# Designs tried in a protein design chat: VHH binders against EKC/KEOPS complex subunit cgi121 (cgi121). Part 96

Target 1, 174 residues: EKC/KEOPS complex subunit cgi121 (cgi121), of Schizosaccharomyces pombe (q9p7j3)
Amino acid sequence: MILPLFPETQVHVFVYENVSNCAAIHEQLISQNPIYDYAFLDAATILYKKQVYSAIIRALEDRRDEQMKTKTIHSEVILSLSPKTEISSAFRQFSMTKKSKNIVVVKIDSKLTEEEEFERLDKLVEGNRVEFSDEELQKLIDFKVLKKNYKLDPSTLENPLASILSSIALRGYS
Key: E = the ipSAE of ESMFold2; O = the ipSAE of OpenDDE; V2 = 0.75 times the mean of E and O plus 0.25 times the DockQ between their complexes.

## First folded at step 16 (VHH)

Design m17 (from qm1 with S30E; framework vhh_6qgx_2; at its last look DockQ between E and O 0.92; V2 from the best seeds 0.80)
Fold by OpenDDE, look of step 17:
Structure m17 (fold): chain B 174 residues (1-174), chain A 123 residues (1-123)
Amino acid sequence: as target 1 above (174 residues)
Amino acid sequence: QVQLVESGGGLVQAGGSLRLSCAASGFTFEDHAMAWFRRAPGKEREFVAAITYTGSYTFYTDSVKGRFTISRDHAKNTVSLQMNSLRPEDTAVYYCAATYAWDYHTERAYEYWGQGTRVTVSA
């Protein structure tokens, strides 16, 4: 997929449910294995496609402006999902954990087609690929976690998208 | 409250050894990677070493590889830095830090910091 504002950057997003080897994947991330150069997100924290895209765009903007706060573009995506400026907090809020069962995987700067990237990633993830859609994401979300991460209240719960996007866009501007 | 308390610093001759220790409290120690940073006189703080939350992996800046060893003790909630073959250029205030992330070389990734312990290596 190509983003309109970043035509030279190819991005792929995949969703997996019932992943059995998140602990093993987590170990590889902790060890900084370059084969696992993706952003691995806990699907329990993701409600909308636009949430993911907004974070990706924010990360790409940071890179463009030479203002990344993290070492890698994928870590920057994780940071960009958070309304908080602290990297550790963002990772705690949104990154895949050893106990995760459902995940969203983001690849930035891919040189492969979506299918080729899937084949590569499918060797690393032991789970079932599902469609990257709001419908599928809504089946995997933990609303308690979502409410906590974005400080949602009863007035924003009916349509939390605006609040989520505002939190991402205005991070560091409060 | 979160607290990181460094100890073990001091004056040592070139070629000598020191062992720094950091006692952690107030947060889930086993969920955090631990690291040592240092700030030499007139220089910015720099990464020295990091150890993952289980202790399975370690990372070092090039200038200390083969001389420094980072380790952790979960039972005691401590992280240590064994410094051998010390050089005058190792003179600095050494800081203990903790992170939930795996951007180990990024200073900004660390959410908890100690007050530091001074290490002076004489020629």
Scores: ipSAE 0.862, ipTM 0.922, lowest interface PAE 0.5, mean pLDDT 95
Fold by ESMFold2, look of step 17:
Structure m17 (fold): chain B 174 residues (1-174), chain A 123 residues (1-123)
Amino acid sequence: as target 1 above (174 residues)
Amino acid sequence: QVQLVESGGGLVQAGGSLRLSCAASGFTFEDHAMAWFRRAPGKEREFVAAITYTGSYTFYTDSVKGRFTISRDHAKNTVSLQMNSLRPEDTAVYYCAATYAWDYHTERAYEYWGQGTRVTVSA
């Protein structure tokens, strides 16, 4: 996929459920293995496609403006999901962990078609691919985690999208 | 209350060795990567070395590779930096730091910092 504001940047997003090897993947991430250069997100923290795309767009805007805070664009996506600017906390809240069961995987700057990227990723992830859709994401979300991460009150939990997107867009402007 | 307390700094002649230690308390040491940064006079703080939360992987800035060794002891909640073949260019205040992230070279990725220990390497 190509985002209209970033026409030279291919982005792919994949969702996996029932992943059995998150601990092994996490080991590769902390070792800085370049084969694993993706953003691996815990699906328990992601309710909407727009949540992910807003974080991707924010990360790409910061890269364009030479305002990235992290080493890689994929790490910047993880930070961009957070309403706060603290990198360690963003990773704690949104990244895949050793204990994760379902994940959302983002590849930015891909030189491959979606099919080719999937074939590569599928060799790394031991789980079941599902559609990247609001329908599938809502089956995997943990609403207690979502409420905590974005400090949502009961009045916003019925349709929290605007609150979440505002948090992503306004990070660092207070 | 989170604390990182460095020790082991001092004056040493070029070619000599020094071992820095950092005692950690007030957070879950076992889930954090640990790093050393340094600040030479008039310069920004720069990355020196990092070790993963498991202890299995280490990372070094190019200028210290082969001379410095980072290690950690989960039983004592300490991280150490063995500094060999020291050069005058290694003169700096050395800080230990902790992060949950794996952006090891990025200063702002580190949420906890020590006060630093001074290392002076004379010609």
Scores: ipSAE 0.661, ipTM 0.859, lowest interface PAE 1.4, mean pLDDT 92
Fold by ESMFold2-Fast, scan of step 16:
Structure m17 (fold): chain B 174 residues (1-174), chain A 123 residues (1-123)
Amino acid sequence: as target 1 above (174 residues)
Amino acid sequence: QVQLVESGGGLVQAGGSLRLSCAASGFTFEDHAMAWFRRAPGKEREFVAAITYTGSYTFYTDSVKGRFTISRDHAKNTVSLQMNSLRPEDTAVYYCAATYAWDYHTERAYEYWGQGTRVTVSA
């Protein structure tokens, strides 16, 4: 996908369910293996496509404006999902863990086509690929985790989209 | 509550050695990467060394590679920095810090910080 404000930036988002090798992937992430330069998110934290795209756009804006708070664009995506500008907490809230079972993987500035990234990720991730859609994400979300991460009230939890997007867009401005 | 307590600082002559220790409490030590940062008089805080939560990988700033060794002990909830072949430019207050993130060189990525221990290296 090409974003209107970032026409030269290629963005790919992949969803995997029933992943059996999350511990092995996590080991590669903490070692900073460049092969694993993606944002690996726990699908339990993602409810909407727009949630992911809003975080990507915010990360790209921060890179454009030379205001990134993390070392890589993929780490900046993880940070940008959080309503607070606290890197350690954002990773705890949104990144995959050794115990994750379903993951969302974001690639920015890929040198590969989407098809080539699929082939590459299928070798790294032992799980089932599903469509990046609101319908598929709804099957993988943990509403208790979502409520905690975005501080949602019961009344907001029934239709949380606007609240989530506002939290991502207005980090530090509330 | 969360605490990181450094010890082992002091005065040493150039070419000497010191071992710094940091005792952690109040959080899940085994889930956090640990690092040492330092701040020399009149300078900003800079990265020195980090160790992953597993202890399997270590990272060092170029000026200390081969001279400093970071290690951790999960049974004792401690992280240590063995400092060999010390130089006057190593003079600084040394801070231990903890993060859940794997963005080890970024000061802002660290959630918990100690108060620091002073190291002075005389020529």
Scores: ipSAE 0.844, ipTM 0.922, lowest interface PAE 0.4, mean pLDDT 91
ESMFold2 (binder alone), look of step 17: mean pLDDT 87; pTM 0.894

Design m174 (framework vhh_6qgx_2)
Fold by ESMFold2-Fast, scan of step 16:
Structure m174 (fold): chain B 174 residues (1-174), chain A 124 residues (1-124)
Amino acid sequence: as target 1 above (174 residues)
Amino acid sequence: QVQLVESGGGLVQAGGSLRLSCAASGFTFSDHAMAWFRRAPGKEREFVAAITYTGSYTFYTDSVKGRFTISRDHAKNTVSLQMNSLRPEDTAVYYCAATYAWDYHTSERAYEYWGQGTRVTVSA
């Protein structure tokens, strides 16, 4: 996918359910294996496609403006999902863990088509690919995690999209 | 409550050794990468060494490679820095730090929890 504000930047987002090798992937991430240069997110934290796109756009804006806080654009996506500008907290809140079962994977600056990237990523992830859609994401979300990460009260939980997008766009405001 | 408590600092002659220790409490030690940073008089804090949460990988700034060794003990919730062949340029306050991020950084901003520091003075 190509974003209107970043037409030269190719973006792919993948969703996997019932992943059996999250511990192995996590160890590759901590060793900084360049083959695993993706943003690996816990699907329990993602409710909408717009949530992921907003974080990607914010990360790309920060890179364009030379204001990245993290080492890689993929780490910047993880940070950008958080309502706070705290790297460690953002990783604890949104990143895949050894115990994750469902994951969202983001690739930025891919030179490959979506299908070619799927082929590459399917070799790394032992799980079932599903469509990146609001319907599929809503099957994988944990509302207790979402509420905690974005500090949602009961009144906003039933219609949280605007609150989530505002938190991503206005980090530090809330 | 979260605490990182450093110990082992002091005055030592050039060529000598010191072992710094950091005791962690109030968070899940086994899920966090640990690092040592230092601040020399008149300078900014700089990265010294880091160890992954598993202990499988260690990272060092060039000026201390081969002289310093970072290690951790999960049973005691401690991280240690063995400093050998100390130089006057190693004089600094040494800080223990912890981060949940797997993509560790040499930047202070990657680290969430910090100790108060322990002073190391190396004389000629």
Scores: ipSAE 0.645, ipTM 0.830, lowest interface PAE 1.2, mean pLDDT 89

Design m175 (framework vhh_6qgx_2)
Fold by ESMFold2-Fast, scan of step 16:
Structure m175 (fold): chain B 174 residues (1-174), chain A 124 residues (1-124)
Amino acid sequence: as target 1 above (174 residues)
Amino acid sequence: QVQLVESGGGLVQAGGSLRLSCAASGFTFSDHAMAWFRRAPGKEREFVAAITYTGSYTFYTDSVKGRFTISRDHAKNTVSLQMNSLRPEDTAVYYCAATYAWDYHTGERAYEYWGQGTRVTVSA
C-alpha cells in the first residue's frame, strides 16, 4: 500500500477475527521478540481504515522529523491513535490484550511482500483473516470503547470519522 | 489513588548490599510492568531495571548487570531491587515506576506511575 506523503514506505494492514491465541501473542510482545515487530491493535478500538492510516501517517511524520516518542515505528503507530501523547495510556486504550478476540495488525517497512507477510502472520495468529475494509471493521468495533477512547458525545457518535481524525491529528498539541 | 511507595534506602559501604522495595496500590499491579530508575546528584534520571507483568522477563542497564536483581510479588503487590557489590557510582535517589506498555526501553516517558524515591548513599 502506497501513502501519498510517504510513497517509498511499504505498509501492510491485516485484520483477524476470532483469534484464540491472543495470550500467547501478548507474551511474545512483552518479551520483545523481534519476530512480533508489528503494531498489534484490538479491533474493538478501530472503526475506519482512515483511522489506521491517519495514525500511520502521524507516526511516519514523527519519524521523519526525528520526534518519535517510542522505540519502534510500530509502537509509534499505537501512540498515534491516542488523543494524548502518553505511551502507557495509549497502549491500554488501543493495543491488543491477552483477552482480545479480534485484532488489527500493522507492518511498516516490511522487507517482505504483502503475500509473504500473510504467510508469516498466519503462522503466528490463530484466527480467521478478513478484508481490511470499513465493512469488516464495523462488525468488530465496540462503540463503548470507541466513545471512551476519543471522548465522543452522543451527537458525534452517529458520524464520528471527522472527530476521530481530528483527535489523532491534534494529539501532539493537546 | 495511584501510589508507589519506595523503602529500603540508606547508607552502605562500597561492596555492601541493599534491598529496595516498592509497594503499589490504586491500579491493577498484575497488568503492569515495573521498573527502577535512579537519579544521581547533578545528573538526569536513568533506567536501572524492569520486569514484565508476568515476571518472566527482566531487563537491566549494562552498569548493574550481574550485581542487581529485580523481582516482583503479585500477592503483595510489590517490586524489589536487590543491589549487591555496591559502588560509590550507585549513589542516587531510586524511583519505582509502572507502565502498561511493553515499550520499556524508551525510558522514563513510557512510564505512567512514579514513586517519590528512596535515597541510596554508597561510601568509598
Scores: ipSAE 0.725, ipTM 0.862, lowest interface PAE 0.8, mean pLDDT 90

Design m176 (framework vhh_6qgx_2)
Fold by ESMFold2-Fast, scan of step 16:
Order: sequence, then structure tokens, then C-alpha cells
Structure m176 (fold): chain B 174 residues (1-174), chain A 124 residues (1-124)
Amino acid sequence: as target 1 above (174 residues)
Amino acid sequence: QVQLVESGGGLVQAGGSLRLSCAASGFTFSDHAMAWFRRAPGKEREFVAAITYTGSYTFYTDSVKGRFTISRDHAKNTVSLQMNSLRPEDTAVYYCAATYAWDYHTESRAYEYWGQGTRVTVSA
């Protein structure tokens, strides 16, 4: 995908369900293995495609404006999903854990095609790839996690899109 | 209540050794990376060493590689910094810090929990 505000930036988003090797992937992330330079998110935290794209746009804006708080654009995506600018909490809230079963993987600035990234990721992730769609994401979400991460009340939880997007756009002010 | 409590600081002559310890409570120690930072008089806080939540990987700033060793003890909820071959330029207040993030080893802003510090003075 090409974003209108960042037309030269290639973005790929992949969704995997029933992943069996999250502990192994997590160890590669903490060792800072460059092969694993992706944003690995717990699918339990992601309800909409727009949620992921809003975080990507915010991360790209922060990079453009030389205001990144993290070391990589992919870590900035994880931070940008959080309604606050606290890095440790954002990783706790949104990143893949050793116990995750379903994940969303974001790649920014790939020099590879989407199909080539898919082939590469399939060697790293032991799970089933599914379509990046609102329908598939809604099968994997944990509403208790979503409510806690965005401080949603029960009335907002039935249609939380606007609240989530506002939280991402107003990060640090909401 | 989250607490990180440092101990082991003091005065030592150049070439000497000190062992710093940090006792952690009020959060899940086994899920957090631990680090040591220092601040010398008139300078900003700088990274010294970090250890991953598993203990499998350690990171050091170039000036302390081969002289300092970071370790952790999950049973005691402690992280330690063994400092050997100390130099006058190692004089600083040393701080223990914790983070859940793996994007952590050199950035103080990535650390959520901080101790009050322990003073290390290395005389010539």
C-alpha cells in the first residue's frame, strides 16, 4: 500500500493466526536481529485497518519532523498506537508477547515487493496468514484488552472507531 | 508501589572495583529489561549497561566494555553491576532502570521505572 501523504513510502501489513513460535520471534527482537526489523503487534489489540494505518501515518509524521521517540520506524508504530507517549507502556499494551497466538506485522520502507516480504516472513512466522481486513481482525480482537488500552466505556465499545483514531491522532493530549 | 533501590556505591581509588546492586519490587521483574545509567557532575544521564528480561543478552557502552559486567537474579529480583578497573571518568551517580520495551539499551526515555541513584567516586 501507498499512503497519500507518503507516496514514496511502501507499507506492507500482514496478519497471522495460530502462531506457534512467538517466544522464538520475541527472542530475536530482544537480540536486535536486523532480519526481524518489523513491528510485531498482538492482534488482540487491533480492531480496524484504520487503527494500524493511523499509527503508521503518525510514525511517519514523527520521522519526517525529526520527532521520533524510539530507535526505529517500526518501534515508532508500536508507540503511535498508544494514547500516551510512554514507550515501555506502549510495548506492554500493543506488542507481540511470548504467549501471543495471533499477530499483525508491519513493514515500512521495504525494498522488496509485498510477495517477497510474504515469502520472507513465512520463514520467520510459524502460523497461518489471513487477509488484512476488518473482518479478519474482528475475529482476533480481545475487547477487554482494547477497552483497557484506549480507556473505552461500555457505550463507546459498540462503535469505538472514532475514539481509537482520536486517541492515536491526539497522542499525549488525550 | 514500584521501587528500585540501589546500593554499593562509595569511594574507590583508580584501578579498584565496586559492585552495585539494585533491588526491584512492585512490578513483574521477570518481564522487564534492566539497565544501569550514570550522570557525571555537569553532564547528562548516559547509558552504561543493560540486560534483557531473559538474561540472554547484555549491552554495554564502549567505554565500559571488558571492565563492567551486568547480571540479574530472578529469585532475588535484583540486577547487579560489577565494576572493575575503575577510572576517574567513571565518577558519577549510578541509576537502576527498568523497561518492558526491547527498544531500550541506549535511550533513557524508554525506561519507565527509575531508582534514586548511588554515588560512585573514583580518585586518581
Scores: ipSAE 0.668, ipTM 0.835, lowest interface PAE 1.0, mean pLDDT 89

Design m177 (framework vhh_6qgx_2)
Fold by ESMFold2-Fast, scan of step 16:
Structure m177 (fold): chain B 174 residues (1-174), chain A 124 residues (1-124)
Amino acid sequence: as target 1 above (174 residues)
Amino acid sequence: QVQLVESGGGLVQAGGSLRLSCAASGFTFSDHAMAWFRRAPGKEREFVAAITYTGSYTFYTDSVKGRFTISRDHAKNTVSLQMNSLRPEDTAVYYCAATYAWDYHTEYRAYEYWGQGTRVTVSA
């Protein structure tokens, strides 16, 4: 994917459902294995493609401006999904856990093609690949989790896109 | 209410040992990585040691490797730092910290909960 403001940055987003090895992946993440340098998100927290893209754009803006708060660009994506600037809270809210069933995986600055990254990730993730689309994401979302993470009221929850994007854009300023 | 309470600091002679303990309450201890940081006068907060929420992996700054051991006890909600072969350069205030983040064990900015600190003075 090509982002208009970052045309030289390679971005790939992958969605896996029915993942059986989240505990093993989580162990590799906490051991800081560089093979697992991706943003591993719980699909229960992601409703729209634009939600993920907004977080990626914010993370890339923070890197460009030398204002990253986290150690890696992938962790900055996780932080950027949160309406708050707290790293620990953002990971609690959006990151994959050992109990996750469905995940969204983001790769930034890949030297591989999208197809080559798929082959690599398919060896790490024991689940079924699905299309990165609003339709597929809406099958995996947990609205209780979404409501809590973005502090949505019932009226906003019926059409939450603008509220979610505003929360991501204003992260760090409020 | 979240609380991290350190104990075990004090004055010790070079070559001696101290055991620091940190009692955690008000959050799910078993889901958080725990760490020790220190701050010497006129210096920034420096990473010392961390332990993952499972206890399976530990991380140390180079200057303490082989001398310090971090451990945790889920039944008691405590993290401990056994400090052996202490040096005057280890003189600092030692802080206990907790984070839910998985890949930030060495970065103080990634830690959400902090203790008030305990003073360690190592005489020559």
Scores: ipSAE 0.628, ipTM 0.818, lowest interface PAE 1.2, mean pLDDT 89

Design m178 (framework vhh_6qgx_2)
Fold by ESMFold2-Fast, scan of step 16:
Parts: structure tokens; sequence; C-alpha cells
Structure m178 (fold): chain B 174 residues (1-174), chain A 124 residues (1-124)
């Protein structure tokens, strides 16, 4: 995938449903196993492709400007999804948990092709791969979680895209 | 209300031992990594030790490796720091901290919840 502001940056996004080994993946993340260097997000928190792309763009901007608050670009993506600039809260809000069933996985700066990343991730993730599309994401979202994470009122919840994107882009100035 | 309450600080002579405890309430203890930081007079808070939410992995700053042991008790919602072979350089206020982030950050900015601290003084 090509981002206009970062055309030389390789970005791959994968969606898995009915994942049975989230606890095992989580253990690998906390042990800092480098083969798990991805942003593992709970699909319950992601409604739109543009939501993920906005967080990726923000993370890349922060890296370019030497303003990253986390140790990896993938952790910066997790932080960038949050309206707040607080690392622990962002992980609580958006990251995969031991109890997650559906996940969104982001890889930035891959030295592998998309097909090679699929082969690697299919070995790590025990679930069904689905298309990264708004239609598939809308089957996996939890609107209660979305409302809480972005502080949406009932009227905004019917069409939350602009509010979500504004929250990501205007962190600290909204 | 989130609270981290440290205890066990005090005055000990060099070569002695001390056990710090931190009681956690108001959040899901079992989902958070726990850490100890310290601040010596005139210095910034520095990382000392951390333990993952499962207790399976521990991390230490080089100056305390082999002397300090961090542990946690999920049934009691406590994290402890056993400090052996104490040195005058270990004199500091020790702070208990919690984070939901699993990306190990030895920097205090990754920690969301903090205790008020407990004072440890090691005499020469």
Amino acid sequence: as target 1 above (174 residues)
Amino acid sequence: QVQLVESGGGLVQAGGSLRLSCAASGFTFSDHAMAWFRRAPGKEREFVAAITYTGSYTFYTDSVKGRFTISRDHAKNTVSLQMNSLRPEDTAVYYCAATYAWDYHTERGAYEYWGQGTRVTVSA
C-alpha cells in the first residue's frame, strides 16, 4: 500500500476473524519477541480503513519529526489511534487482548512482500483472514467500545467517520 | 479511584536488606505491568525493575541486577521489591507504577498510575 505523503514506506494491513490464540500472541508481545513486531489491534475498536490509515500517517509524521513517544513505529500506530497522547490508555483502548476474537494487524517498513507477510502471519495467527475493507470491519466493530474510545454522543454514532478522523489528526488540539 | 500504596521503606546499613510492597486498587491489577522507579536527591526518576502482568518476565536496570528481585501476587493485588546487598547509592524515594502497555518502556512516560513513594536510606 502506497501513502501519498510517504510513498517509499511499505504498509500492510491484515484482518483476522475468529482468532483462537490471542493469549499466546499476547505472551509473545510482552516477552518482546521481535518476530511479533506488528501493531496488533482489537478489531472491536476499528470501524473504517481510513481510521487505520490516519493513525499510520500520524505515526509516520511523528517519526519524521522526531516526536515519537514510543519505542517502535508499531506502538506509535497504537498511540496514534487514541485522542489522548497517553501510552498506557492508548494500549488499553485499541490493542489486542488475551480475550480478543478478531484482530487488525499493521506492518510498517516490511522488508517482505505482502504475500511473504501473509505467509509469516498465517503461521503466527490461528484465525480466518478476511479482506481489509470497511464492509468486513463493520462486521467486527463494537459500537460501545468505539463510543467510549472517541467520546461519541448518540447523534455522532450514526456517522462517526469525520469525528474519528478529526480526533486522530487533532490530538491535543481538539 | 486508582491507588498505589507503597510500604516497607526505612533506614538500613550498607549490605542490609529491605522489602518494599505496593498495594494496588481501583484498576484491574492482573492486566497491568508493574514497575519500581526511584529518585535520588537532586536527580530525575529512574527505572529500577518491572514485571509483566503474568509475572513470567522481569526486567532490571544494570546496577541492581542480582541484588533486587521484583515479584507480584495476583491474589493480594501486590507487587514487591526485595532489595539485598544495599549500597549507599540505592538511597532514594522508591515509586510503584503501573502500565497497560506491553511495549517495555523503561521511561516513566509509559506509566499511567503512580504511588506517592516510600523513602529508602542506606547508611555507609
Scores: ipSAE 0.595, ipTM 0.806, lowest interface PAE 1.4, mean pLDDT 89

Design m179 (framework vhh_6qgx_2)
Fold by ESMFold2-Fast, scan of step 16:
Structure m179 (fold): chain B 174 residues (1-174), chain A 124 residues (1-124)
Amino acid sequence: as target 1 above (174 residues)
Amino acid sequence: QVQLVESGGGLVQAGGSLRLSCAASGFTFSDHAMAWFRRAPGKEREFVAAITYTGSYTFYTDSVKGRFTISRDHAKNTVSLQMNSLRPEDTAVYYCAATYAWDYHGTERAYEYWGQGTRVTVSA
């Protein structure tokens, strides 16, 4: 995918269900293994494609403006999903855990095609690839997690898109 | 209530040793990376050492490599810093800190929970 405001930045988003090796992946992330330089998100926290795209755009804007708060662009994506500006809590809210079963993986600045990146990721992730679509994401979301992360009222939970996007946008602009 | 309580500070002569300990409570210790930071008189807080939640990886600032060793004990919810071959420039208040993030790189911003510090004075 090519973003209009960042035409030279290649972005790929992948969704895996029924992942059996999240604990092993998590150990590679904490060791800071450069092979695993991706944003590994728990699919339980992602309801819409627009949610992921909004976080990516905010991370790229922060990088462009030299206002990144984290060490890597991928960590900045994780931070950008959070309505708060606290790194540790953002990772607790949105990142993959050793007990995750479904994940969303974001790659920014890939020198590979989407197809080549799939081949690389399929060697790292032991699970089933599914389409990055609202339909597939809605099968994997945990609404209790979503409600807690974005402080959603019961009245907005059935149609939360605007609230989620506002939370991400206001964080990027404040 | 989250608490990190440091102990083990004191006065020691150059070339001596001290062991600092940090007792953690009020959060899931086994899911957090732990670190030690220090602040010398008139200076800003600086990174000293960190250990991953598994204990499998440790990170040190160059000035303490080979002299300091960080370790953790999950059964006791403690992180420790063994300080050997102490130098006058190691004089500082030492702080224990915790983070859930794996993108930590030794900067204080990545750390969510902080102790109040324990003072270490190394005489020439």
Scores: ipSAE 0.656, ipTM 0.824, lowest interface PAE 1.0, mean pLDDT 89

Design m180 (framework vhh_6qgx_2)
Fold by ESMFold2-Fast, scan of step 16:
Structure m180 (fold): chain B 174 residues (1-174), chain A 122 residues (1-122)
Amino acid sequence: as target 1 above (174 residues)
Amino acid sequence: QVQLVESGGGLVQAGGSLRLSCAASGFTFSDHAMAWFRRAPGKEREFVAAITYTGSYTFYTDSVKGRFTISRDHAKNTVSLQMNSLRPEDTAVYYCAATYAWDYHTRAYEYWGQGTRVTVSA
């Protein structure tokens, strides 16, 4: 995918359901194994493609402006999903856990094609790859998690897109 | 209430050793990475060492590698820093910190202690 404000930046997003090795992946993430340099998100926290893209765009803007708060662009994506600029809380809210079953994986600045990233990532993730689409994401979301992460009241929960995107765009400035 | 309480600081001569300890309460210790940071007079806070929530991996700033060892005890909710071959440039206030993140950037730490002073004389 090509982002209008970042046409030189290669972005890939992958969705896996019924993942059986999240504990093993988590061990690789905490050890900072460079092979696992991706943003590994719990699919229970992601409702829309636009939610992920908004976080990616915000992370790339912060990198462009030399205002990243985290060590890597992939950590910055995780932070950018959160309505607050608290790195620890953002990871607790959005990153995959040892007990996750469905995950969304983001790769930025790949030197590989999308197909090559699929080939590599399919070897790391023991699960079923599904299309990155609103329809597939809506099968994996946990609305209790979404409500908690974005502080949604019952009136906004039925149509939360604008509230979620606003929270991502205005993070740290509201 | 989250609390991190450091102890073990003091005055020591160059070449000596100190062991710092940090007692954690008010959060799930077993799910958080623990770290030590320090701030020398007139300088910004800098990273010293971190240990993953499993205890299986450790990270150190280059200036302390081979001299300092970080460890943790889940049963006691403590993290420790064994400091050997101390140098005058190790003089600083040492802070215990905790994070759920595996970023290990200075900003990534959510909970902080009040610090314990270490003075290394020439």
Scores: ipSAE 0.751, ipTM 0.864, lowest interface PAE 0.6, mean pLDDT 90

Design m181 (framework vhh_6qgx_2)
Fold by ESMFold2-Fast, scan of step 16:
Structure m181 (fold): chain B 174 residues (1-174), chain A 124 residues (1-124)
Amino acid sequence: as target 1 above (174 residues)
Amino acid sequence: QVQLVESGGGLVQAGGSLRLSCAASGFTFSDHAMAWFRRAPGKEREFVAAITYTGSYTFYTDSVKGRFTISRDHAKNTVSLQMNSLRPEDTAVYYCAATYAWDYHTERAGYEYWGQGTRVTVSA
């Protein structure tokens, strides 16, 4: 996809369900293996495509403005999903864990086509690809996790989009 | 409640050894990377050593590499720092820290939980 404010930036988002090797992927992430330079998110935390794109846009804005708090654009995406500017807690809230079953994977600045990234990522992830769509995401979300991460009122759970996007936009305002 | 409690500091002569320990409670120890930082008088905290949540990878600042060894015990929820061949420049308050993040093993900003510190003094 092409973002209007970042037309030269390549962005790919992939969704995998029933992933069996999250522990192995996590080991590669903690060893700092550059092959795994992606944002690996737990799908239990993502309800909308707009949620992911808003975090990507915020991360790209922070990079453009030289105000990134993390070392990589992909870590900045993870941080940008959080309403807080605390790196460790953002990773705990949104990143894939060794026990995750469904994941969302973001790649920014790929030198590969989307098809080539699919071929590469399919070798790393042992799971079933599904469409990156609101319908598919809604099958994988955990509303208790979403509620806790964004501190949503019970009354807003029927339509939480505005609250989520506001939380992402206001991250680090203070 | 999250607690990191350091012990094992003290006064030693140059060339001596000390073993620091940090007891962790109130969070899932096995999911967090553990690190030691130190602060010399009049200085800011600096990274010393880190160990990943699996214990498979360790990181050290150059000045302690080959002299210090970080290890962890999942059954006891402890992380330890074995300090050998101590130098006067190692004099500092040593802090235990924990993080869930995996891209900031060496950066203090990436660590969420901190102990109160234990003092190490190395005489000439």
Scores: ipSAE 0.625, ipTM 0.789, lowest interface PAE 0.8, mean pLDDT 88

